# Ledger of designs, part 22: VHH binders against GTPase activating protein homolog 4 (mgp4)

Target 1, 192 residues: GTPase activating protein homolog 4 (mgp4), of Dictyostelium discoideum (Social amoeba) (q54qf4r322to513)
Amino acid sequence: IPIEEIMFKQKSKFPNLDIPYILVLLVNLIKKLDNGMGMKTEGIFRIPGHTSEVNALKKLINEQGEYQFPPDLYSIHPIASLLKLWLREMPQPLIPNYVYDKSLECQSIEEFIVFFKFLPASNQKIITYLAGFLNELVQPDNVVTSKMNLDNVAMVFAPSFLRCDSQDMILANVDREKTLVKLIIEGYLKLS
Short names: E, the ipSAE of ESMFold2; O, the ipSAE of OpenDDE; V2, 0.75 times the mean of E and O plus 0.25 times the DockQ between their complexes.

## First folded at step 12 (VHH; framework vhh_8cml_1)

Design x3 (from v6 with D31N; at its last look DockQ between E and O 0.65; V2 from the best seeds 0.00; counts 0 for: pae O 2.4 > 2)
Fold by ESMFold2, look of step 12:
Structure x3 (fold): chain B 192 residues (1-192), chain A 122 residues (1-122)
Amino acid sequence: as target 1 above (192 residues)
Amino acid sequence: EVQLVESGGGLVQPGGSLRLSCAASGFTFSNYAMGWFRQAPGQEREFVAFITWDSGETDYSDSAKGRFTISRDNAKNTVYLQMNSLKPEDTGVYFCAASRDYYTEGDFYDYWGQGTQVTVSS
């Protein structure tokens, strides 16, 4: 479903929240699970959660409307898998296709901001929120145990931020997409 | 150019085994997650298994779990599907696919092979 429809439907319950609540829910679960050590989980966002658990979790969220889960009932990997999957399943990528080529030309976060500020407000808020979370995820205290450094995280999250719609360019743009996502994560303070 | 070429299909009796191979070229194999999908005539393509990048974590559809094993050899740029205890329901064209992340949804895979026929019949 489109971001705009999600924001419309959640308005009555979360009138002051400017991003989809499911993103906040999944990020908070990652931080709370495993006695607060979720972001230190080895291979987080790389190791898949069991497909049956990811599907059951997605079905529960889609059907019940209530997203809160008791702590310690879910392992980290299905939650991390669902976060990536939810972003991938959006009808439009976070960085819309009409700025895709321009975004890949950026050599700094300042160059990215030039067009970022003209994106729909929801896209701006979601990108900023995720960049902040991913920046925290790649801090040395977490990486020493998780083994998921900035390069690893940018590679696995690139499909969640961008979609190449030209078959001929997918391979040519792999490293460029990763580089852009690294810029966004490292420069997240300048997005706000 | 990217190429995925499946082999190892054929006719086998119920209870038999086959090993499918998918040779990859034209991309950095270790940077891609690989999947196997299958399609019987008149049915939708369905997920069978995926294997992650160079670390090789796997998962399976319910119908494949316990009978099929996906593996990869990054030195040979090849992904495999070992299929044991085959049933007539396993009959179909088997495709390998490649993507930047792991998915059970086939529409998210970037590259596809042409497929290899597997027929399980007495």
Scores: ipSAE 0.540, ipTM 0.813, lowest interface PAE 2.2, mean pLDDT 87
Fold by OpenDDE, look of step 12:
Structure x3 (fold): chain B 192 residues (1-192), chain A 122 residues (1-122)
Amino acid sequence: as target 1 above (192 residues)
Amino acid sequence: EVQLVESGGGLVQPGGSLRLSCAASGFTFSNYAMGWFRQAPGQEREFVAFITWDSGETDYSDSAKGRFTISRDNAKNTVYLQMNSLKPEDTGVYFCAASRDYYTEGDFYDYWGQGTQVTVSS
């Protein structure tokens, strides 16, 4: 489902929310689970949730008009997996393909901001929100236990931000994508 | 050049076993999750199993659970699928795939092999 359609549909329930509600829910669940220690979970976003659990959550979201999760029934990993899956299943990546090449040429957050400001408003908001969350995730007090530093987080989230349309270029662009995501995570305060 | 080459397929009777191998080259194998998929004649490709980069986590389709085991040897750049108690409905082309994201649907895997034929028949 296109982001615009998601946002249009949720306006009736969440008129003041400028990002998809599902994203907010999943992030908040991660933050609140395990007595607020969810972001400290070892291997978070790298260790996958079981397919059956992720699919169950996905089904629940799709079948209900309002997103209601039973957080006590699920661990961090299924929720984390669902977050990444949601991002990847969007018709267009957060960083649209038409700016893919330009984005990979960026060597600083300032260079990224040049074309970032011309992205659809929803993309800007989601990227900023997600980057802020990921920035919090990679703070030392979380990393000491999660073992998910900036480099690791950027690596596992790169496919959620970007999509390489060229099979031949996927390998060549892996490090470039990671570098870009690192810039975005570190420089998220400059995005707004 | 990235390559995934499957082997170990063949003809087996119901209740039999096969061990598939997938040899990877051209990329840092230990940084990727690996998966097995299969496609039966006239059907869509379906997920079978995946394993994380460090073998710490595995998952299986409902059909594969209890019968199939995915493993990997990062020193050999190889992923395996041990298939026991094979059934006729397991017949199909089996594909190995690689992904940087450690949980992905089939469409999100970065690299694919050409597949190996598995036929379960009396």
Scores: ipSAE 0.221, ipTM 0.617, lowest interface PAE 2.4, mean pLDDT 90
ESMFold2 (binder alone), look of step 12: mean pLDDT 83; pTM 0.842

Design x4 (from v6 with D31S Y103W; at its last look DockQ between E and O 0.73; V2 from the best seeds 0.00; counts 0 for: pae E 2.9 > 2)
Fold by OpenDDE, look of step 12:
Structure x4 (fold): chain B 192 residues (1-192), chain A 122 residues (1-122)
Amino acid sequence: as target 1 above (192 residues)
Amino acid sequence: EVQLVESGGGLVQPGGSLRLSCAASGFTFSSYAMGWFRQAPGQEREFVAFITWDSGETDYSDSAKGRFTISRDNAKNTVYLQMNSLKPEDTGVYFCAASRDYWTEGDFYDYWGQGTQVTVSS
């Protein structure tokens, strides 16, 4: 489902929310789990949730929403997997393909912002929100136990931000994508 | 050039076993999750199993669970699929795939092998 459609549909329920509710929900669940220690979970976003659990979670969220969700039923990993899955299942990547090549040429967050400002508003907001969350995730007090540093997180999330349409360039662009995501995570405050 | 080359397929009787191998080259193997998919005649390609880059986690389709085991040897740039208790419905072409992440969705994998035929028949 296109982001615009998602946003349109949720206006009735969340008129003041300017990003997809599902993203906020999943992020908040991660933050609240384990008595607020969810972001400290070892291997978060690296350890996959089992497909059955992810599907069950997806179904539960769709049926009951945040208010009736029992967080104690699930570990961090299924929730984390669902977050990545949601990002990848969008019709278009957060960073649209028409700016893919330009984005990979960025050497600084300032260079990225040049065309970032011209992205759809929803994309800008989602990227900023996600980047902020990931920035928090890679703070030392979390990394010491999660072992998911900026480099690891950027590597894991690069496919959630970007999609390479050229088969021949996928391998060549892996490090470039990671580098870009690192810039975005570190410089998220400059995006808003 | 990225290459994934499957081997180990063949004809086996129901209840038999096969061990598939996929030799990878042309990319940093240890940085990729590996998956196995299969396609039966007239059917869509379906997920069988994946393994993370460090072998830390695996997942299986419902059909494969309890019978199949995915493993990898990063030193040999090879991923394996041990298939036990094979059934006729397991017949199909088995494909090896590579991704920077781990998914049950084939569309999310970056590289694919040509496949190896597995036939389970009495």
Scores: ipSAE 0.169, ipTM 0.586, lowest interface PAE 2.6, mean pLDDT 90
Fold by ESMFold2, look of step 12:
Order: structure tokens, then C-alpha cells, then sequence
Structure x4 (fold): chain B 192 residues (1-192), chain A 122 residues (1-122)
């Protein structure tokens, strides 16, 4: 479902939250699980969660409206996998396709901000929140253990930020999409 | 021009084995996650297995786990599916697919092969 419909439906339960609750839930779980060491998990966002566990989490959230899980589903890899999946399943990417080509021309965060400030408010808030989380994730004291540096994280999250609609350009744009996501993560403070 | 070409399908008896291969060209193979999917007649295409980039982490559908093994050889640009203890329920067309990340949802894969038929019957 579209972001606007998600925000409308959640208003009664979360009237003061300006981004989808599921995003906040999954990010907070990653930060709190494993005695607060979730972001140090080796291969986080690279090593897949078990497919059965990811599907069980997805079913509880999407089909049954449950945000409390059985204890065995509280583990880092399935939750990290679900975060990527949830972002990928949105009807529109976080960076809408109408600015896709222009966004790939950016060589600095300042150039990106020119377009960013005209995106729908919900997109701006989600991108800023996610970029802040990913900036924290790639800090050196996490990377030394997780082995997931800025380059790795930008690569695995590019499909969550952007979608190339042209089959002919998918390969040509892979590195450009990664570079843009790196700019956003490194410059996230300038988005707010 | 991206190509994924499956081979190794055929007719086997229940309990038999097959090894499927998928030769890839036209992209940087080591940068892509690879998946195997299958489709029985009149059924939706379903996930069988994926393998991540060059690090090679894998996962499987419940029906494949313990019987099938996905692997890749980045020097040969080839992904494999070793299928053991085959059952009639495994019958279908097996497709190789490639994407920039791992997914169990086939709609998220960028490139697809033509498929190879696997038939398990007496």
C-alpha cells in the first residue's frame, strides 16, 4: 500500500508518528536486540534471515496486524531481511521515479537537496530517518565487527531507495545508484 | 545482452538426482544474487533457493531444504542446483534468476532464464 495510506491507517494508534510505525519498530529492534549489539552483527543486511522466519514475521504484520511476535522470531537476520523487504515492496521507491535520472547526476549532497526538498513530506521524513540509521550502522566501531562498511550498505540498500524503470539502463546505473545512496548516508544531517 | 541459460533437466525416477546448471553472461556475475524458481503446470512460480553474491550464503524453501544444494562458481559464471531425493512433487520447469539482492519473491529478480524441465515419475 502507498505511504499516505499507511500513515492514514496508523493515525488512530500512533497519532504523533510521522513515518510508518513498522519502520520505527524494525529499526528499534535492530538497535536493542542482542543486548544492544544488533548493529554489530556480522553480515547484517548481507546474511539472509531464514526464509521461514522472514515469512512468519511478514504474515504476522501484513496479514494479521500483529506487532508482537513469538520469542523465537526476535533475532537480527530475519528482522534485517524484513526491513529491506518492506522497503522493496512499497508501490513507489523512496526516491520517486520522476527524479530518478536527475538524482543520479548528483555529485554532492547539496545537489541532491535541490530535488529532495520538493519530494512529498512523507518521503522526506522516511529518507531522513533511514539515512540517519544507516549512518549510525556504518560507524567504524560497528563496522569492525559487522564487516558492513558504507560501500556494502549502500549497495544492498540501493534497491530500497531507487528503482530503474529502463531494462537497458539497469547495469549502467548500478554503481551510480550506490554512489548516490552513499552521498545520502554521509550527508544525512543536511537533509534535516 | 544478458543471458541466463539453464541445462541439466530431464526425466528421473523418484529418489533420483539431477544437477541443474545456469550459465550467465552479459553482466558482472559476482555482483549478483542468484535464485532458482520452479513452476508446475497451472501453478504459480515458486521459490526454491537463493545464493548471495561472492560470499555464497544460501537459503531454501521448506520443500527443498535438506535435499537441494545451491552453489556458484564465479570463475565460470555459473550457478548450480544439486537436487537429491527427488519426489513427484518436484516436477516442473526450473528457472534461474538474477538480482542485485537476495529475494524469495520472483517479481524482484531482474533477469530470467528460459527454464529447464524436470520430471519425476515412475
Amino acid sequence: as target 1 above (192 residues)
Amino acid sequence: EVQLVESGGGLVQPGGSLRLSCAASGFTFSSYAMGWFRQAPGQEREFVAFITWDSGETDYSDSAKGRFTISRDNAKNTVYLQMNSLKPEDTGVYFCAASRDYWTEGDFYDYWGQGTQVTVSS
Scores: ipSAE 0.423, ipTM 0.753, lowest interface PAE 2.9, mean pLDDT 87
ESMFold2 (binder alone), look of step 12: mean pLDDT 83; pTM 0.838

Design x5 (from v6 with T28R D31S Y103W; at its last look DockQ between E and O 0.60; V2 from the best seeds 0.00; counts 0 for: pae O 5.7 > 2)
Fold by OpenDDE, look of step 12:
Structure x5 (fold): chain B 192 residues (1-192), chain A 122 residues (1-122)
Amino acid sequence: as target 1 above (192 residues)
Amino acid sequence: EVQLVESGGGLVQPGGSLRLSCAASGFRFSSYAMGWFRQAPGQEREFVAFITWDSGETDYSDSAKGRFTISRDNAKNTVYLQMNSLKPEDTGVYFCAASRDYWTEGDFYDYWGQGTQVTVSS
């Protein structure tokens, strides 16, 4: 489902929300679960949730007009997986393919911002929000237990930000994609 | 060029065992999660097992759990699937796949092998 359609549908319920509610919901669940220790979960976003649980959650979201998660029934990993899945199933990646090459050439967040400001507004908002969340995730007090440092988080989220259209370049671009995502996560405050 | 080459398939009787191997080349094997999938005749491809880059975590389909074991040798760029207590319903082509991320959904795997035939029949 296109982002624009998602935003249009949620406008009646969340008129002041400028990003998809599902993203906010999932992030908040992650933050609140396990008595606020969700972001400290070892291997968060690296360890996948069980497919059956993720699909069950996805089904609930799709079938119900209102997002109602049963937080007591699901651990962090299914929720985390659903977040990544949602990002991957978007028609276009957060960083659109038409700026893929340019994005990989960036050596600083300042260079990224140059074309970032020309991305669709929804993309900008989602990227900024997600980057902020990921920045929080990679703070030392979380990393000490989660073991998901900036490098690891950037690695596992790179496919959620970017999609390489060339099979031949996928391997070659792995490190460059990771580097870019690291810049985005570290420099998220400069995106707004 | 990226290559995934499966081997070890064959014909076995119910209750028998097979060990599949997948030899990888052309990419940084130790940076990828590896998975096994299978496809029975007339059926859709289904997830069987995956293993993280450092063998830290594994997961299995409900059908495979307790009977199959996925492992890897990063020094040999090889991933294995030990299959015990095989059943006729395990018959199909088994595929090796590689992913930068860790998924049980095949759509998110970047590289695929050609598959090896496993036939379980009395």
Scores: ipSAE 0.020, ipTM 0.346, lowest interface PAE 5.7, mean pLDDT 88
Fold by ESMFold2, look of step 12:
Structure x5 (fold): chain B 192 residues (1-192), chain A 122 residues (1-122)
Amino acid sequence: as target 1 above (192 residues)
Amino acid sequence: EVQLVESGGGLVQPGGSLRLSCAASGFRFSSYAMGWFRQAPGQEREFVAFITWDSGETDYSDSAKGRFTISRDNAKNTVYLQMNSLKPEDTGVYFCAASRDYWTEGDFYDYWGQGTQVTVSS
C-alpha cells in the first residue's frame, strides 16, 4: 500500500499522527517489551524472528488492515523483522530512486538535507522518525548488550532505506549505502 | 563478478537423501545472508531455508522444517542444504540466493544461482 494512501486512510482514527501508525506501534513494542529492555536484545535486527510468526502478522496486516497485535505472544525478534519487512515491502523506498545516486554522493548530513527537504512530507517524517529511533538504539548503554553498533545497524537497515535499481552496482554501492545511513542516524536532529 | 553455482542435484527415491552445495564467488560471503528456494514445474518459486551471515542463525519453511538442514562454511564460501526424507512433492529446481539481509521473499535477494534439478520418484 502506498504511504500516501495509508496516511489518508488513518486520518480519521489518528488525525494528529503524521507517519504510519504501524511504524509507531512496532517501535513502541520494541521499546516496551522484555520489561523495557527490548532495545538491549542481543542481535536485534540481525537475528531473524520466527518465520511463521512474522508471516502470520504480515498476512493479518495485508488482509484485514487491523493492527491489534497481541504483543505478549511475540518476542522482540519477530517484531524487529516485521519492521524491516514492512519498510522493504513499501511500493517506493524511503529514499526514492530518483535521488538514489545523488544521496550516495553525500559526505555530510547538510548535503543530504539539500534534496531531503523536497521529498514528499511523509518520506521526510518517516526518515526522521526512524533515524531518531536508530540513534537511540545505538547508544552505548544499549550496544554493550545488543552488540549492534552504529555500523551494524546502518548495514542491516540500508535495504530498508534505499533500493539499488542496477544489478551491476549493488555490490559497489554496499558500503556507500551504509555510510549514508550512518550520516542520517548521526545527524537526525538536523532533519527536523 | 558475482557467481552462485549449485551442485548436488539429481534423481532420488522417495525417503532418500540429497546434499546440495552452492559455491559463491565475487563478494564477501560472510557478509551475506544465504537462502535456498525451489520451483516445481508450473508453480511459483517458494522459500525453503535461510541462514544468516557469520552468526549462522537459520529458519525453514514449514515443509522443510525437521527434514532439511541449511549450513554454511565461510572458509569455503559455500552454503549447503542437506535434504532428508525426500518426497515427490520436493521435486523441482533448487536455487541458491544471496542478499544483505535475511528474507523469505525471493524478490528481495540480490544474486541467484542457475539452479540444480532435484527429482524425487520411484
Scores: ipSAE 0.370, ipTM 0.731, lowest interface PAE 3.5, mean pLDDT 85
ESMFold2 (binder alone), look of step 12: mean pLDDT 83; pTM 0.848

Design x6 (from v6 with S30D D31S; at its last look DockQ between E and O 0.77; V2 from the best seeds 0.00; counts 0 for: pae E 2.7 > 2)
Fold by ESMFold2, look of step 12:
Structure x6 (fold): chain B 192 residues (1-192), chain A 122 residues (1-122)
Amino acid sequence: as target 1 above (192 residues)
Amino acid sequence: EVQLVESGGGLVQPGGSLRLSCAASGFTFDSYAMGWFRQAPGQEREFVAFITWDSGETDYSDSAKGRFTISRDNAKNTVYLQMNSLKPEDTGVYFCAASRDYYTEGDFYDYWGQGTQVTVSS
């Protein structure tokens, strides 16, 4: 479903929320699980949740609109997997294809911001929210146990932010996409 | 140029075993997740198994669990599918695929092999 349709459908339940509630739900579950230690989980976002568990969560959300998960019913890896998958399944990536090439030219967050402010409002708010979460995730206190540093996190999240539409450029752009995601995570305070 | 080349298919009787191999070239193999998919005659391509980048974590479709094992040898740039207790419904063309992340949805995989035929018949 397009982001705009999701925001329209959720308005009655969450009138003051300006990003899809599912993102807030999954991020909060990650932070709450394991007695608040979810972001310290070794290999978070790299180790897959079991496919059956990811599918069961997805079914609950899609069929019954299940937005209230007690943390003791779910483990970290399926939740982390579902967050990445939900972003990947959107009809357009968070960084829309029409700015893909220009975004890869950026050498600083300031260069990214030049066109970021002209993206659809929902994209801006989601990118800002995720960048803040990922910045927290890669803080030294978490990385010591998770072993997921900035480089690792940027690499596994790049497909959730960007999509290369040119088959012959996929390999050439892998490191460029990672570098852009690193810039966004490190510079998230400037996205406001 | 990226290439994925499957081998090891063939004709086996029900209850038999096969080992499929997929030789990869043209990319940094251990930076990609690998998957196996299959397509039966007249059917859509379906997920069988995936394995993450560093020969770490695996998962399987319900039909493959307990019978199939995916593995990888990063020194040889090769992924394997050991198939045991084969059934006639396992018949089809088996494809290996590569992606930057792990997925069960085939549309998210970047590179595909040409496939190897597996036929399970009496």
Scores: ipSAE 0.470, ipTM 0.780, lowest interface PAE 2.7, mean pLDDT 86
Fold by OpenDDE, look of step 12:
Structure x6 (fold): chain B 192 residues (1-192), chain A 122 residues (1-122)
Amino acid sequence: as target 1 above (192 residues)
Amino acid sequence: EVQLVESGGGLVQPGGSLRLSCAASGFTFDSYAMGWFRQAPGQEREFVAFITWDSGETDYSDSAKGRFTISRDNAKNTVYLQMNSLKPEDTGVYFCAASRDYYTEGDFYDYWGQGTQVTVSS
């Protein structure tokens, strides 16, 4: 589902929310689950959720008008998996393909910001929000138990930000994509 | 060039077992999750199992759970699918796939093998 359609549908319920509610919901669930220790979960976003749970959660979100989740309905991993899945199932990647090559050439967050500001508003908002969340995730007090440092998180989330449209370049660009995502996560405060 | 080559398929009777192998070249397993998919005649390709690149966690389709086991040997750059208690419904072409993340959706996998035929028939 296009971001624009998502935003249009949620406007009646969340008129002041400038990002998809599902993203906010999933992030908040991660933060609140396990007595607020969700971001400290070992292997968060690396360890996949069980297929049945992820599918059940996805179905619930797609079929119901209101997103209501009991605090202990699902474990962290299904929620985390769904977050990444949602990002990857968007018609376009957060960083659009038309700036893919240029984005990989960035050596600093400042260089990225140059064309970031020309991206669609929804992309800017989602990237900034997600980057902020991931920045929080990679803080030492979380990493000590989650074992998901900046490098690991960037590796896992690179496909959620970018899509390489060249089969021959996918492997070659892995490190470059990771590097870009690291810059975005570290420099998220400069995006707004 | 990245290449995935499946082997181990064949004809077996119901209740029988097969062990599929997927040998990868052109990349190392330490950066990729590996998955198995299958496609029955006239059906859509469907997820069977995947295994993570790090801790080796696994997940299975409902049909495969309890009967199939996915494993990997990073030293050999090979992923395996042990299939027990095979049923006629398991008949199809089995594909190996590689992804930087862990998905049940085939569209998110970067590399695919050519597949190996598995036929379960009495």
Scores: ipSAE 0.369, ipTM 0.701, lowest interface PAE 1.5, mean pLDDT 90
ESMFold2 (binder alone), look of step 12: mean pLDDT 83; pTM 0.841

Design x7 (from v6 with T104M; at its last look DockQ between E and O 0.77; V2 from the best seeds 0.00; counts 0 for: pae E 3.2 > 2)
Fold by ESMFold2, look of step 12:
Structure x7 (fold): chain B 192 residues (1-192), chain A 122 residues (1-122)
Amino acid sequence: as target 1 above (192 residues)
Amino acid sequence: EVQLVESGGGLVQPGGSLRLSCAASGFTFSDYAMGWFRQAPGQEREFVAFITWDSGETDYSDSAKGRFTISRDNAKNTVYLQMNSLKPEDTGVYFCAASRDYYMEGDFYDYWGQGTQVTVSS
């Protein structure tokens, strides 16, 4: 469903939250699990969660409406996989398809900020939230153990931010997409 | 020109084995996760297995787990599916696919082969 519809439906239960609650839930779980060491998990966002566990989590959310996950039911990898998958499954990516080429023209965070401020408000808020989380994730204190540096994280999250809708440009744009995501993560303080 | 070319399919008796290969060209193979999917007549294409881009992590559908093994050789730009203990319900066209991340959902894969037929018949 569109971001705007998600925000409308969740308003009664989460009136003060301006991004989809599922994003906050999954990020908070990552930070809390493994006795607060979730962001230090080796290969986080790279090592897949088991398909059965990811599917079970999706089923709980979609069919039972559960947004409260007991920490001891799930390891980090299924939660991390679900976060990427949820973003990938949105009808439009965080950077909407119609501005895909324009977004890749940004060569600095300053150029991105000018463009970013004209994105839909919901997209702006989600991108800001994720950029802050991903910036924290790639801090040296976490990377020493996780082995997931900025380049790695940008690579695995690029499909969650952008979708190339031109088959013949997919290969040509791989590095550009990764570079844009790195700009967003590195410059997250300037987004607010 | 991106190409994924499957081979190794054929006719086999129940309980038999086949090894499928998928040769990749036209892209940086080591940057892509690889998947195997299959399609029986009249059915939607279904997930069989994926493997991450550094030949590390794999997972399988419930029907494949324990019987099939996905592997890759990045020096040869090739992904494999070793299929053991084959059953008639494994019959179908098997497709190799490539994407920038690992997925169970076929719609998220960027490149597809033309498929190789696997027939398991008494």
Scores: ipSAE 0.405, ipTM 0.745, lowest interface PAE 3.2, mean pLDDT 85
Fold by OpenDDE, look of step 12:
Structure x7 (fold): chain B 192 residues (1-192), chain A 122 residues (1-122)
Amino acid sequence: as target 1 above (192 residues)
Amino acid sequence: EVQLVESGGGLVQPGGSLRLSCAASGFTFSDYAMGWFRQAPGQEREFVAFITWDSGETDYSDSAKGRFTISRDNAKNTVYLQMNSLKPEDTGVYFCAASRDYYMEGDFYDYWGQGTQVTVSS
């Protein structure tokens, strides 16, 4: 489902929310679960939830008129998996393909911001929100237990930000994508 | 050059077993989750199993659960699929694939092998 359609549908329920509710919901669940220790979970976003649980959660979110989840029914990993899956299943990546090459040429957050400001408003808001969340995730007090440092988080989230449409270039661009995501996560405050 | 080479396929009777191997080269194997897919004649390619980078976490299709086991040896850059209690419905070309993430969706895998034929018939 296109982001614009998602935003249009949720406008009646969340008129003041300028990003997809599902993203906010999943992030908040991660933060609140396990007595607020969700972001400290070892291997978060690297250890998958069971596909059956992820699919069940996905179905619940998509089909329910009211977003009421029993948080106790799901652990961190299915929720984390669904967050990445949602990002990857969007019709367009967060960083659109038409700026893929330009994005990989960035050596600083300042260079990224130059064309970032010309992206669709929804993309800008989602990227900024997600980057802020990931920045919090990679703080030392979380990393000491989660073992998911900036490099690890950037690695596992790169495919959620960007999509390489050239089979021949996938391997060559892996490190460049990771580097870009690291810049975005570290420099998220400069995006707004 | 990135290569994934499957082996171990063949003809077996119903109830038999096969062990598939996929040898990877040209990329950092331990940075990728690995998956197995299969395609029966006239059918679409379907997910069978995946295994994560180092944690050893695995998941399976409903059809594979209880019968198939995916494993990996990062020192050998190889992923395996032990298939037990094979059925005629398991017949098809089996593909290994590599991804920087873990999914049942084949579209999210970066690299693919050429496949190995598995035939289950009496």
Scores: ipSAE 0.479, ipTM 0.778, lowest interface PAE 1.3, mean pLDDT 91
ESMFold2 (binder alone), look of step 12: mean pLDDT 83; pTM 0.839

